VH-VL binders against Ubiquitin carboxyl-terminal hydrolase 19 (USP19). Designs and how they scored, part 6

Target 1, 103 residues: Ubiquitin carboxyl-terminal hydrolase 19 (USP19), of Homo sapiens (Human) (o94966r282to384)
Amino acid sequence: LAFVKNDSYEKGPDSVVVHVYVKEICRDTSRVLFREQDFTLIFQTRDGNFLRLHPGCGPHTTFRWQVKLRNLIEPEQCTFCFTASRIDICLRKRQSQRWGGLE

## First folded at step 20 (VH-VL)

Design j5 (from h5 with heavy chain F54Y N59D S105T)
Fold by OpenDDE, look of step 21:
Structure j5 (fold): chain C 103 residues (1-103), chain A 122 residues (1-122), chain B 110 residues (1-110)
Amino acid sequence: as target 1 above (103 residues)
Amino acid sequence: QVQLVQSGAEVKKPGSSVKVSCKASGYTFESYAISWVRQAPGQGLEWMGGIIPYLGTADYAQKFQGRVTITADKSTSTAYMELSSLRSEDTAVYYCARTYEFGDTEYYFDYWGQGTTVTVSS
Amino acid sequence: QSVLTQPPSASGTPGQRVTISCSGSSSNIGSNYVNWYQQLPGTAPKLLIYSNNQRPSGVPDRFSGSKSGTSASLAISGLQSEDEADYYCAAWDDSLSGYVFGGGIKLTVL
């Protein structure tokens, strides 16, 4: 997956919040994997608008979105949650510093 | 601390198979790939293949395709490498290594097991 | 014989700067990141440099990597006796769909 609609902001000096805008995420088969340098969003969705943009894909297609981060994170302290319209990812910075952006 | 602990030394006859295990700890097992690299006595390093646990898919070097099988058990954080139709040339130290992969451009081994000696002799 | 080409041996005296070369092609070094591994006698390899020029935690800044075109280089400044080891360059190869190593170079500290 080359791109997925997203935005991010720094929440205080210690964390970065990422919003991934995909509806109808299958919570049972979707998750975010955190590593020191990046995170990987693995998901399935029934979002018709999203699937229309990805010909040949369906509700059972597993999408993978990898993001290389500007700075290091603490994988064990990172979290994610699903909403009806998006995935919220909270990245815990390893060091308190301004990133100036996600990637 | 990240650790990869491999199974013990093996002595095998030609034509038999060997299965080496690699137990990982100190990190989220499914987040990193595991690769297998071997080294014959006095020779260089040779990549055999790797597996991404969260995908369950393995890649193999062309040289070993059809003869090597790499698997991963997420419940035990253990990766396996099985090599069949063993030959004397397969005598080597076999290493597992935690593999960082990102796209098609970044691929490297940041932690290594202690190695498993496999000796193939009649 | 190896996809990536390294000189078989190099040597230096303590305090010297030593450069180890690695020659590849457009399908490996030319298009993918280069990594370097150090293997001390009788031990497993250790990641020394990743992504052309990045040092893992614990690797002294005496070690540096560089890449240009289809070639890569590992530089060791302030050579120490403990640096005596085998050094391997490595990269993903798009044409082989696999990871490839150099033949390795034995570095002797005189």
Scores: ipSAE 0.876, ipTM 0.953, lowest interface PAE 0.5, mean pLDDT 96
Fold by ESMFold2, look of step 20:
Formats: C-alpha cells, structure tokens, sequence
Structure j5 (fold): chain C 103 residues (1-103), chain A 122 residues (1-122), chain B 110 residues (1-110)
C-alpha cells in the first residue's frame, strides 16, 4: 500500500473533492475504483522524488491507495481526473449531509 | 441490484475438467474480487480461491493449488473457475461470491451466486 | 478438518436467546476480522455479520457478533422458527494465506 500526500474538502452538501499529490502519473495505467464506502487509487508514476521514497519500486510498479470513507457515496456518480501534478477525485455523497472529514 | 448468475449443472467423468462461469451485474465488476467456494453433499463450506479482475492474478487455497484456475473477463463481467483432474470427491455445489477486501484484515463474501452442481461419477 | 472450531449443533426455543461459538488461532481470528454466514436449507449462504460485529442492510438487529482474543460468538435474540439453519464463522488466515470457514453449527428451533 502507498502513502500519498492528500487533502480534501466538502463541495456543498452533495460532494467531497479529494486531491492526491502525485506528479507524472501514467494516465493510461492509472485509475480510481469506487465502492459504496471506499475508493482505491491504482497508479503508476515516473516522479523521481516519489520513487526515491519507495525503495525497490520503479516507473512500472503499480501502487494502490485505499481510503475508507466516513459516509456512503454513489459509486457510479463519482469521477476522477489527472492533472500534471495531482489526481482530483470527486465523490458524490449518497446522503446530503456534512461529513466533517474524509475518513 | 447485485446479481451473480452461474452456469448450469455439470456431470463429469473422473480425470476430466469442469469450467463454471459466474456472470456479475448491478455493480462495477472490477471494483470487487470474486471468490469460489464449494460444498460437498452434507458438508461445510470450503474456499477454493479468488481473483481481482484488474490484476488478473488469482490466489488459491493450498489444497487446490495446481488443479484450479480462476480467471475473469472484464468485457463480459464474468468470472470462471476451472477444476482439473476431477475425482468423485469433487462432487459438490460450487458457488461464486462477490468478495469485499480492504487492507490486510477485511475479506468477506457479501453476494453469492445460486450455485452450480458438479457431479463426478463413472 | 476445520481450522475454525464450532460445535456441530445448537438448539433453542422461539423467543429465547442463543449463542453460537467459534474458536480459532492467532493466525486467523486473532489477527483478522470474523464474518458469519447463514445457510438456510437448500439455499446459497448469506452474509449475516461482517468485520466482527457489523450487520449488512436487511439483517435484523437481533443478530449480533462479538470477538475476544482468538474466539468469536454469534448471538441470536428473539429466536424464530425461520432461524433454523447452518451457521458458519469465517476469517482470513495469515499463515495459510487463505480464507477459512468453521465446520458449521446446525441450529434447531424446537
């Protein structure tokens, strides 16, 4: 399991946005899998700084990061996208409510 | 709703192989593992192995190592279990089950197929 | 032979409380969450309790689970005739690198 720098915020009563700060992500082999109360980020990266922190790993290593969520989401309405420096994950809450935290 | 629909009953001779299918619907197929569990007549449940569809890598119970092959086809949302070198002791109901896994400690079967009866006799 | 040990049977009368035991080791129940499955006659198993004490949606709150050390228990309060079934405890076993079930307990409602 990988440790990644991240933050999150609630976007109104219906969504949570999660930012995962990993540079140089390989878009073709990376994705997010959503379940009822968790998600799994599967990724590869060429970022030398990240790889130096994970001995024995390289650009073709597949990393997994799993997060158990504080409340339920709608998996089929959740999305993700990649930028040059991070992954943006948008979680659609099942119940319109404030979570007060991601996990 | 989540459904797992298995292929029909099989009658096989000793020494042959059987391949059982498990078609999943009502959820994102690659987000969950699929496990296979069998139950001989009048006996308990026995885990055979499982697969995470994206990884294509299966884990097998030591008892079945070398005789069982578990695969998944993401394009059809279908998992398969093939058991070779069949013996009469392999007569059982074979279940597929959607497997929730998280971290190193959570692993359980939240939805089950209807079961496939495999009978091995001469 | 079962890695997890359950007595082969148990019984109770309607309205009473029954506890069903499961004994394991440090490589399974001691290190990993315990799950419980109910199997009604002629049907596929059904998840009854997950992660020691959690109930899936649709499972009545008269079913409860607990774990202490390398042992686990399933309690059924307000016993009903439809609770007559086989009950299996299960957990991941680290030393076997596999999922293990108890031998099952046949619960009879008298």
Amino acid sequence: as target 1 above (103 residues)
Amino acid sequence: QVQLVQSGAEVKKPGSSVKVSCKASGYTFESYAISWVRQAPGQGLEWMGGIIPYLGTADYAQKFQGRVTITADKSTSTAYMELSSLRSEDTAVYYCARTYEFGDTEYYFDYWGQGTTVTVSS
Amino acid sequence: QSVLTQPPSASGTPGQRVTISCSGSSSNIGSNYVNWYQQLPGTAPKLLIYSNNQRPSGVPDRFSGSKSGTSASLAISGLQSEDEADYYCAAWDDSLSGYVFGGGIKLTVL
Scores: ipSAE 0.532, ipTM 0.862, lowest interface PAE 1.8, mean pLDDT 91
Fold by OpenDDE, look of step 20:
Structure j5 (fold): chain C 103 residues (1-103), chain A 122 residues (1-122), chain B 110 residues (1-110)
Amino acid sequence: as target 1 above (103 residues)
Amino acid sequence: QVQLVQSGAEVKKPGSSVKVSCKASGYTFESYAISWVRQAPGQGLEWMGGIIPYLGTADYAQKFQGRVTITADKSTSTAYMELSSLRSEDTAVYYCARTYEFGDTEYYFDYWGQGTTVTVSS
Amino acid sequence: QSVLTQPPSASGTPGQRVTISCSGSSSNIGSNYVNWYQQLPGTAPKLLIYSNNQRPSGVPDRFSGSKSGTSASLAISGLQSEDEADYYCAAWDDSLSGYVFGGGIKLTVL
């Protein structure tokens, strides 16, 4: 998966919040994996609009979105949650610094 | 601390199979790939393949395709490498290694197991 | 025989700066990050340099990596007796769809 619609903003000096816009995500099979220098969104979705953009894929296809971060994070302090229309990922910065962007 | 602990030495007959285990600890097992690298006596390092636990997919070096099987058990944080149709040339120390992968451009082994000696002899 | 080419041996005296070369092609070093591993006698390899020039925690700054075109280089400044080891360059190879190592170089500290 090369790209998924997303945006991000810095929440205070210690965190970055990433919004990933995918509807109808299967919460049971989807998750975010955090490492020191990247995170990986693993998800399945029933979103027809999304699936139409990915020929050969279906609701049981596992998608992977891997993002190399501009700065390091604390994996154990990062969190994510699902909404009906997006995934909210909260990245905990290892260093309190301005990122200026996600990647 | 990250640790990879491998199973003990093996002595095998030609034509048989060997299965080496690699138990990982100190990190989220699912988040990193595990690769297998071997080293014949007095020779260099040779990549055999790797597995991404969160995907369950394994990649293999062309040389070993069809003869090697790499698996991972997330419940026990253990990776396995099974090599079949063993030959004397397979005599080597086999290493598992935690693998950082980002696409195919960034790929490296930041932690290594202690190695498992596999001896193939008649 | 190795996809990446390294000289078989090198030597230096304590305090000296030594450079180890690694030659590849457009499908490996030319396209992907180069890593370096140190293997002390009788031990498992250790990551020394990753992503061309990055040092893992615990690796002294006297070790440095560089890459240009289809070649890479490992520089060791202030050579010490404990640096006597085998050194391997490595990279992903797009044409082989696999990870490849250099033949390894044996560094002797005189």
Scores: ipSAE 0.876, ipTM 0.953, lowest interface PAE 0.5, mean pLDDT 96

Design j7 (from h5 with heavy chain N59D D104N S105T)
Fold by OpenDDE, look of step 21:
Parts: C-alpha cells; sequence; structure tokens
Structure j7 (fold): chain C 103 residues (1-103), chain A 122 residues (1-122), chain B 110 residues (1-110)
C-alpha cells in the first residue's frame, strides 16, 4: 500500500498521534505493529470508497501500510484503537523531542 | 533482551524429515518476521525462507519450495522450519533469525538463534 | 555460484584499514539495501551493517558500509585481532524474490 489518507500531530513532548482515515475496519484481522523506528498498519476494510481506489481488492484483502518514523518510539507503550471512521495510533516517543513530522 | 533459542541437534536418515523450532523472547513476536538460514560445513550462508507471524504467510527460496514448510505459533512465540525428503546435502547448521522487513527494499536479520546442527547420513 | 560476489579472502595487520567488496546486479544491490554480517569462528552470524551504512547498537564505528550502483563495500579501520572472521554481504533480490548472500570472505589478521 503506497498511501492511505492520514494526518498526524504531536501531542505534547512525548507522543505523536496518527489518524488513518479508513472506515469499517475489521478489528479481528487488523493490527498496528510497532517497532523501534517504524509501525505497520495491517488491515481489512469494507470501506467502499477505499476499495474503489484499489482495483482488484476486496473486503478480504489484507492491506499493509508501513511508515518509517523520524525518531525512535517505545513499541510497548504505543497504542491504537479503531473507530467507525478511522484508526487512531498513539506513538510514544523514546525521547522527548520535536519531530517536525511523521516521516 | 532479544533472544532466539533453537531446538537441539538432529540426526536423520535420507528421505526423512526434520522439524527445527525457534523460540523468541524479549520483543513482541508478531512485530517481526522470522527467517531461516542454513550453512553447510565449510560453506556460506543460504536463505531458506521467512514468515510473518501475524499473517502466517511464509516466503520460500525457490530452491526449497515444496520441500520446506515454515510456521509460527504466536501463543508460544515459536517459529518452526520443517524440511522433508532429506538428503546428505542438507547436512548443515540451521539458523533462525529475527527479520526486519520494510517493503522488501530493507530486509535483514538483526538477531540470530544459536543454530541447530542437522546431520543426514545413512 | 553465489548471487553476490565477494573475494574469498583478505588480510591485514593490526591498525590497518581493509576494504571488502561485494558485487551484485540491478535486481539486488542496485535496487535494495545491502547488509553485512560478521561470523566469528564457531558462532552464529551477527548483523554488522544494515541498510547500506547503518550500524546496530554495539558495533564500533570502525566498521562502515557504502553502496554505489551494483556494488557495496565494507570498510574496517583500525583492524584488530578480534576482527578475524568471515564477512557476508546480503540483499533482497527482486528477480529471485528472495534474500541472497555473498559467498563470504575470510578476513585474516596477520
Amino acid sequence: as target 1 above (103 residues)
Amino acid sequence: QVQLVQSGAEVKKPGSSVKVSCKASGYTFESYAISWVRQAPGQGLEWMGGIIPFLGTADYAQKFQGRVTITADKSTSTAYMELSSLRSEDTAVYYCARTYEFGNTEYYFDYWGQGTTVTVSS
Amino acid sequence: QSVLTQPPSASGTPGQRVTISCSGSSSNIGSNYVNWYQQLPGTAPKLLIYSNNQRPSGVPDRFSGSKSGTSASLAISGLQSEDEADYYCAAWDDSLSGYVFGGGIKLTVL
């Protein structure tokens, strides 16, 4: 997956929040995997708008979005949650510093 | 600390199969792939394949396709490599390794198991 | 034989700078990141350099990697006796859809 609609902001000195705008995520087959310098969003979705942008894909297609981060995170302290309209990812910075961007 | 602990040495007859285990600890098991690399006596390293534990999908080197099966048990943080139809040429030290994967452009092994010696002889 | 080509052996004296070469093609080194592994006698390989020129924690800055075109190079400055080992270059190969190693080079410290 080359791109997925997203935005991010720094929540204080210790965290970065990422919003991934995909609806109807299948929670049972979707995860965000955290590593020291990247995270991977793995998901399935029934979002018709999203699937129309990806010909040949369907509701059972597993999408993978990997993001290299500017700085290191603490994988075990990172969290994610699914909403009806988006995925919220909270990245815990390993060091308290301004990132100036996600990637 | 990241550790990969492999099962013990194996002695097998030609035509049989061997299954080597690799127990991972010190990190979130599903966040990294596991690869298997072997090394025949006095020879170089040879990649056999790898698995993404979360997905359960494995990739294999063409040389071993149809003869090797790589699996992962998330509940025990253990990866397995089963090689069938063993031949004398399969005598080697087999390593599991934690694999960093980023769109296949970045692909490397940052932690290794201690190795498992598999000897195939009549 | 090996998809990536390395000289079979190299040598140097303590304190010297040695360079180990790795030659590939457009489908591996030309397109993907190169990694280097060190294997001490009787031990499992160890990641030495990843992503062309990055050092894992614990690897001294005496070790450096570089990549140009379809070739890569590992440089070891201030050679020490403990550096005597086998060194392997490696990269993903798009044409093979698999990970490939060099044949390995045995570095002797005289």
Scores: ipSAE 0.855, ipTM 0.951, lowest interface PAE 0.5, mean pLDDT 96
Fold by ESMFold2, look of step 21:
Structure j7 (fold): chain C 103 residues (1-103), chain A 122 residues (1-122), chain B 110 residues (1-110)
Amino acid sequence: as target 1 above (103 residues)
Amino acid sequence: QVQLVQSGAEVKKPGSSVKVSCKASGYTFESYAISWVRQAPGQGLEWMGGIIPFLGTADYAQKFQGRVTITADKSTSTAYMELSSLRSEDTAVYYCARTYEFGNTEYYFDYWGQGTTVTVSS
Amino acid sequence: QSVLTQPPSASGTPGQRVTISCSGSSSNIGSNYVNWYQQLPGTAPKLLIYSNNQRPSGVPDRFSGSKSGTSASLAISGLQSEDEADYYCAAWDDSLSGYVFGGGIKLTVL
């Protein structure tokens, strides 16, 4: 459903950090769900620039962004937080190895 | 370890309702859907519906719409399936299953409960 | 009538290769991944193959899946007596907005 600006980098052999650039996120209705080899960001936003990219959508629309990962993670050790301008997601790798990419 | 533990066998009269529980453990309950699949004696598998806990929404197979209610309680990591207006044709084993869903094209049941036998008999 | 068509039975001898078929349509197998479930007598079903050809941990590599167009196949090489079971193909169906199973195929190991 949603095209989402993002970048990521490997934080050593044990973690991947993902930055998701969405403003005005409604913290009460938004979260990140982790599985063994993917995550799902669900969110609502009031950001007009984002909403203009999605005709027919508004501040009460629930968006989903799912990413299939290159390798396995430990879901219970992954975290996320919302900041003023983005979502920071920290993925904990199951095996210490370099991925060479997120997906 | 992922585990789905279902409530015990039920014997019911026609016209009544049954509610089967499915207690999940060993994973983050909200991250996966839960589906219900039944199997009449000597017959194949039949998907009844499923629920996506993080969205709070349930989908039902057309055959069961109006008679089945599927719910989830996040605080107890338990899903429920209630089938009303029971008739003898509803005699079956009812399974819950953890459902992986991704990208509108992937949908499968990777862990199953032990099954709950429901017998509808006068 | 099952939306996905499987023959009702198949048989093979120990050590041989058997192929189990599944036929669907553009709204299910043609557009969505195919999965396979094994049900041993008296037990709950078990995921055998997911996403056309992927094996869960613990499923031996003598089980393999494939898909072509609107049809799918499960191959079992090195057939063993414990492989005697019912096998179901399954997929999401876009037109029905629901998950569909084949009618199941009883595999007998002679």
Scores: ipSAE 0.524, ipTM 0.858, lowest interface PAE 1.9, mean pLDDT 91

## First folded at step 21 (VH-VL; from j1 with heavy chain D104N)

Design k2
Fold by OpenDDE, last read:
Structure k2 (fold): chain C 103 residues (1-103), chain A 122 residues (1-122), chain B 110 residues (1-110)
Amino acid sequence: as target 1 above (103 residues)
Amino acid sequence: QVQLVQSGAEVKKPGSSVKVSCKASGYTFESYAISWVRQAPGQGLEWMGGIIPFLGTADYAQKFQGRVTITADKSTSTAYMELSSLRSEDTAVYYCARTYEFGNSEYYFDYWGQGTTVTVSS
Amino acid sequence: QSVLTQPPSASGTPGQRVTISCSGSSSNIGSNYVNWYQQLPGTAPKLLIYSNNQRPSGVPDRFSGSKSGTSASLAISGLQSEDEADYYCAAWDDSLSGYVFGGGIKLTVL
């Protein structure tokens, strides 16, 4: 997966919050993996609009979206949560610095 | 502080079963796969299989299919490996390892348990 | 007997550059990322290199990995006594639907 609609903002000096806009994500089959220089969103969705943009894919297709970060994170201190319309990923910065962007 | 702590050494008779536990901490247990790798005395590493805890489905090496069962308990953040019909050749150190996977292209073990010695002898 | 082929042993003197080879096939190294593990005597393996050439935190930059075709290589520059260990290459194998290791190479620092 090359791109997923998203935005991000810096929450204080130590965190970056990423909003990934995908509806109807299956919480039981979705997760985020964190490494020091990237994170990977692995998910399934029933969002018809999203699926229409990906021919050959269905509600049981596992999508993988990897984002290389411009700065390092603390993988084990990062978190994620699901809403009906998005995934919120909270990245813990390894160093307190302004990022100016996600990638 | 990612840690994987395994159960203690086992001594088993041929034909019996052994169940080794691996308690994980320091990360979101459900999100990362756990694999089992064994090493016979003086031999190399051998992958047995792996499980993604929240999915509950395990993959197994062909060599061990039907004889090994890998499970995970999310409530205790513990993975298990049960090997049945033990034979002397199963004598080895058994390791659990946190597994990073990106499809099949990227697959590796970034944190390891301390190992569990299983001895099979009559 | 191992799916990936490694020489059984290698040696070098302190400060020397040594290279450890790993030979596979199109179904493993040829199509998937290669990883390297270091196993010090009497200890559990440790991830040394992942995804062909990436170093985990704490791994010195004198360790480097590379991949070409169906072969991979681990290079250790500035060899130190503490580098004496067994080294394993590994990769996912599509044909076996499983993770495979090399036979491991014992590196001796003379």
Scores: ipSAE 0.850, ipTM 0.950, lowest interface PAE 0.6, mean pLDDT 95
Fold by OpenDDE, fold request of step 22:
Structure k2 (fold): chain C 103 residues (1-103), chain A 122 residues (1-122), chain B 110 residues (1-110)
Amino acid sequence: as target 1 above (103 residues)
Amino acid sequence: QVQLVQSGAEVKKPGSSVKVSCKASGYTFESYAISWVRQAPGQGLEWMGGIIPFLGTADYAQKFQGRVTITADKSTSTAYMELSSLRSEDTAVYYCARTYEFGNSEYYFDYWGQGTTVTVSS
Amino acid sequence: QSVLTQPPSASGTPGQRVTISCSGSSSNIGSNYVNWYQQLPGTAPKLLIYSNNQRPSGVPDRFSGSKSGTSASLAISGLQSEDEADYYCAAWDDSLSGYVFGGGIKLTVL
């Protein structure tokens, strides 16, 4: 995937929270992988609006979205959770510094 | 700190089965695949298969298809590899390894267990 | 035996630059990222290089990886005694639907 609708904000000096806006994420087939310089969202969704933007794809299509981060994170301290309308990804900064953006 | 701790050495007879465990800690167990790689004495590394605990689905090398079963228990953060119909050629050190994957293009093992020696002899 | 081809052995003296080769095909190195593993004597393998040329944390910059066509190379600069180990290249193979390793190179530091 080239792009997924998202926003982010810095939560205190040590964390960045990323909101990925995809509805009806299949929690049983979705996950986030973290590395020191990026994270990868791997997911399936039944969101008709999302799928319509991706011809040839369906509810069983596995999407992969990788985001290169502008600063380093602590991969093992990062977390994610699913809601009905989005995925919240909490990134733990390796250093307490202002990012000014995600990428 | 990511750690993979494997079960102890096994001595088995030909025709029997062995089940090796790999307990993971220090990361979100469900999210990352676990692969099994073995190494016969004085030989190279050989990929056996892998599982994504979250999905519960496993992939196997063609060589071991039908003879190996890889499972994962999310409640205990433990992966298992069971090899049946053991032969002397199965004598090897068996490693579990956390696997990073981005499709099949990026696929690698960033953390390894300490290894489990399995000896098959009459 | 091994899908990826590596010379069985290599050697160098401390301070030298050593290059370890890995040859594959279009279904593995030609189409997928190459990784390198270091295995010290009597120990489990360790990830040395991933995605052709990326170093994980803790791996010194004297280790570098490169890939061209269906071949890959691991370069070790400023060779040290502690670098004496077996080195394996690896990649996913599309035709086999599986992960494949090279035969491994035993690097001796003289």
Scores: ipSAE 0.842, ipTM 0.948, lowest interface PAE 0.6, mean pLDDT 95
Fold by ESMFold2, last read:
Structure k2 (fold): chain C 103 residues (1-103), chain A 122 residues (1-122), chain B 110 residues (1-110)
Amino acid sequence: as target 1 above (103 residues)
Amino acid sequence: QVQLVQSGAEVKKPGSSVKVSCKASGYTFESYAISWVRQAPGQGLEWMGGIIPFLGTADYAQKFQGRVTITADKSTSTAYMELSSLRSEDTAVYYCARTYEFGNSEYYFDYWGQGTTVTVSS
Amino acid sequence: QSVLTQPPSASGTPGQRVTISCSGSSSNIGSNYVNWYQQLPGTAPKLLIYSNNQRPSGVPDRFSGSKSGTSASLAISGLQSEDEADYYCAAWDDSLSGYVFGGGIKLTVL
């Protein structure tokens, strides 16, 4: 599935924050699913600039972005939030340690 | 702890349908697919299909296309498999299994239900 | 007539090393990860090896998996009587758009 613009940083020894830069997310059809060592972002977007980069796609196309993580997380303690310009994902580390990278 | 609990044994007539349930617990139901695998007496394992609960999208093995319907109810964390137009060769143990999938190449069943025996006879 | 081919049976004595083979094609084992399932008599299958050579928690390290080309192998060292079971290889098949199993191999511990 599509490459999405993103960055991440560690927020103390217990959390990682991921920002995914996709505008105009359709909140009722989009979600982040968490597992022990990965997450999956499932989304739809109305952003014309994003859609023009994906020929044959439109606002009802479902996109998936999966990330295999460097270390284990606690899925039930992870959260996400949609804003106008991006998706914020907070990963709760299973072990309190520095990762040195997302993947 | 992850648990998949299936409905009880069924005895059916040829030409009828059976619907088997699979109640999941101990994990976030929408984060994993659920697959159905059957095993006829004395025979091997056969994948029938699976469902991604959040999307409601089901995939079916070609052999069962048109006879099997796989659904999920997110509110009860329960998957269902319905097999129609039953024949005697559909006599088997039917398993549900939690499916890990990642990318295009990782696909496996890490937790299995206890199995549901379906017997098709006149 | 399974898509993946396994010998129908194998045997060994306690303490021995046994290797179980699985043959496929470019559309399954050649392109996708191989998994192994153990089925003890009268029970549901259990994941034994995933993603070619990974062991789930609780599976002893005397079980190991490998893959070469379109073939895969499961090795069991230090064979024990509790290892007597049916063993299935499996993989996703791109051309069938579905998951395929081997026919299963019955391992007898003498």
Scores: ipSAE 0.542, ipTM 0.876, lowest interface PAE 2.0, mean pLDDT 91
Fold by OpenDDE, last read:
Structure k2 (fold): chain C 103 residues (1-103), chain A 122 residues (1-122), chain B 110 residues (1-110)
Amino acid sequence: as target 1 above (103 residues)
Amino acid sequence: QVQLVQSGAEVKKPGSSVKVSCKASGYTFESYAISWVRQAPGQGLEWMGGIIPFLGTADYAQKFQGRVTITADKSTSTAYMELSSLRSEDTAVYYCARTYEFGNSEYYFDYWGQGTTVTVSS
Amino acid sequence: QSVLTQPPSASGTPGQRVTISCSGSSSNIGSNYVNWYQQLPGTAPKLLIYSNNQRPSGVPDRFSGSKSGTSASLAISGLQSEDEADYYCAAWDDSLSGYVFGGGIKLTVL
C-alpha cells in the first residue's frame, strides 16, 4: 500500500501523533507494529470509499502500510487505538528533538 | 538483547526430511520477518526463503520451491524450516536470521542464529 | 554461479585501505539496497553494512559502503588482523523475487 490518508503533529518534545483516516477498521485483525526506524499499519476495513479505490480488494483484504520515520522511536512505548473513523498512533521519540515531519 | 537459538545438529538419510527450529527472543516476534540461509561446506551463503510472522506468508527461493516449508509459531516466537526429499547436496549449515523488511528495497539480516548442521548421507 | 559477482580473494597489510567490489544488475543492486556481511572463520555471518552505507551499532567507522549504478563497494580502512574473514554482498532481486548473495570474498591480512 503506497498511500493512506493521514496527518501528524508533534505532541510535546517526546511524542508524535499520527492519524490514519480509514473508517470501519476491523480491530480484531488490525494492528500497528513498531520498530526503531519505522512502523507498519496492518488492517482490514469495510470502508466502501477506501475499497473502491482498491479494485479487487474486499473487507477481508489485509492492507499493509509501512512508514519510514525521520527519527528513531521507542517501540515498546508506542501505542495505537481505533476510532470509528481513524487510527490514532502515538509514537514515542527515542530522543527529544523536533522532527519537522513524519518521514 | 536479540537472540535466535536454533535446534541441534541433524543427520539424515537421502529422501527423508528435516525440520529445524529457531526460537527468537529479545524483541517483538511479529515485528520482523525470519529468513533461512544455508551454507554448504566451503561454499557461500544461499537464501532459502523467509516468513512474515504477522501475516503468516512465506516466500521461497525458486530453487527450493515445493521442497521447503517455512512456518512460524507466534505463541512460542519460533520459526521453522522443513526441507524434504533430502539429498547429499543439502548437507550444509542452516541459519535463521531476523529480517528487516521495508518493502523489498530494504531487506537485510541484522541478527543470526548460531546455525544448525544438517548432514545427508547414505 | 552467484547472482552477484565478487572477486574470490583479496589481501592487505595492517593499516592498509582495502576495497571489495560487488557487481550486479538492474534487478538487484541497480534497484535495491546493498548489504554486507562479515563471516569470521567457524562463525555465523554478521551484518556489517546495511542500506548501502549504514553501519549497525558496534561496527567501527573504518568500515564503509558505497553503491553506484549496478555495483557496490566495501571499504576497510586501517586494516587489522581481526578483519581477516569472508565478506558477502547481498541484495533483493526483483526479477527472481528473492534475496541474493555474492559469492563471497576471502580477505587475508598479511
Scores: ipSAE 0.884, ipTM 0.957, lowest interface PAE 0.5, mean pLDDT 96
Fold by ESMFold2, fold request of step 22:
Structure k2 (fold): chain C 103 residues (1-103), chain A 122 residues (1-122), chain B 110 residues (1-110)
Amino acid sequence: as target 1 above (103 residues)
Amino acid sequence: QVQLVQSGAEVKKPGSSVKVSCKASGYTFESYAISWVRQAPGQGLEWMGGIIPFLGTADYAQKFQGRVTITADKSTSTAYMELSSLRSEDTAVYYCARTYEFGNSEYYFDYWGQGTTVTVSS
Amino acid sequence: QSVLTQPPSASGTPGQRVTISCSGSSSNIGSNYVNWYQQLPGTAPKLLIYSNNQRPSGVPDRFSGSKSGTSASLAISGLQSEDEADYYCAAWDDSLSGYVFGGGIKLTVL
């Protein structure tokens, strides 16, 4: 639903790393859900700058960002980590191959 | 191996409620929606609604709005559908189905439960 | 009446090709992917075709789907007696904010 600033890079033949630049993620109410060829970031944030850009939203608003991936992943081997300034997502590729892009 | 196992058949009186369970296994429960689809004897398939377990949000077909409640319990990987104010027309087989949802245009049921027969008679 | 329209029945002989139709509107088939479900007698439905023309694992390639405008088709080539079943088209409908099925079509293999 919400646009989020992000970038990604391939980490060898087996992984893709995605960085999502949202600060002050509420860990208890946020998660990344992985499927065979997509992921969904569901989050809440207290970052005032982010919330000012989304009128009508507040710290209890749930935001959702879905990405359809260029190739298949292994959902059980994918991970994510929340930091104070961003979300780090590691996608495990099903096939060892260069994607040339995230989507 | 993805599996959806539903609770057993029920016989109900008009005006009562029924709650059908759907226990999921073989996948990450929170990553997919669960929908409920019913089929009256000799009739076609009818979508009742669905739920996204992580969000806890449910959508309902207009026909069932106000009579159906769909919930999910993440700790047991189980979805529930409760239909209230039962009528004889609610006699049907009730299916749960794992739902792939993406964006605004992709929505389909890739795995189905075995069905639960609900009979409403006076 | 069902939101998506299917003829109530169709028939074919073994080895032949049959086409099963599904008619909708701009708010469903025109804007969203079409899916097909097969229901063998006495069983739960199963996904046959998703996202207009994709086959799940285990579905033979003699089953194919297509979509044009607000209509969709399921083609079955090399018809076999085991293909005798009910077939449902389905899609999300934007105006109803809900999932809609066709009325189903009983395929008889003669």
Scores: ipSAE 0.523, ipTM 0.871, lowest interface PAE 2.2, mean pLDDT 91

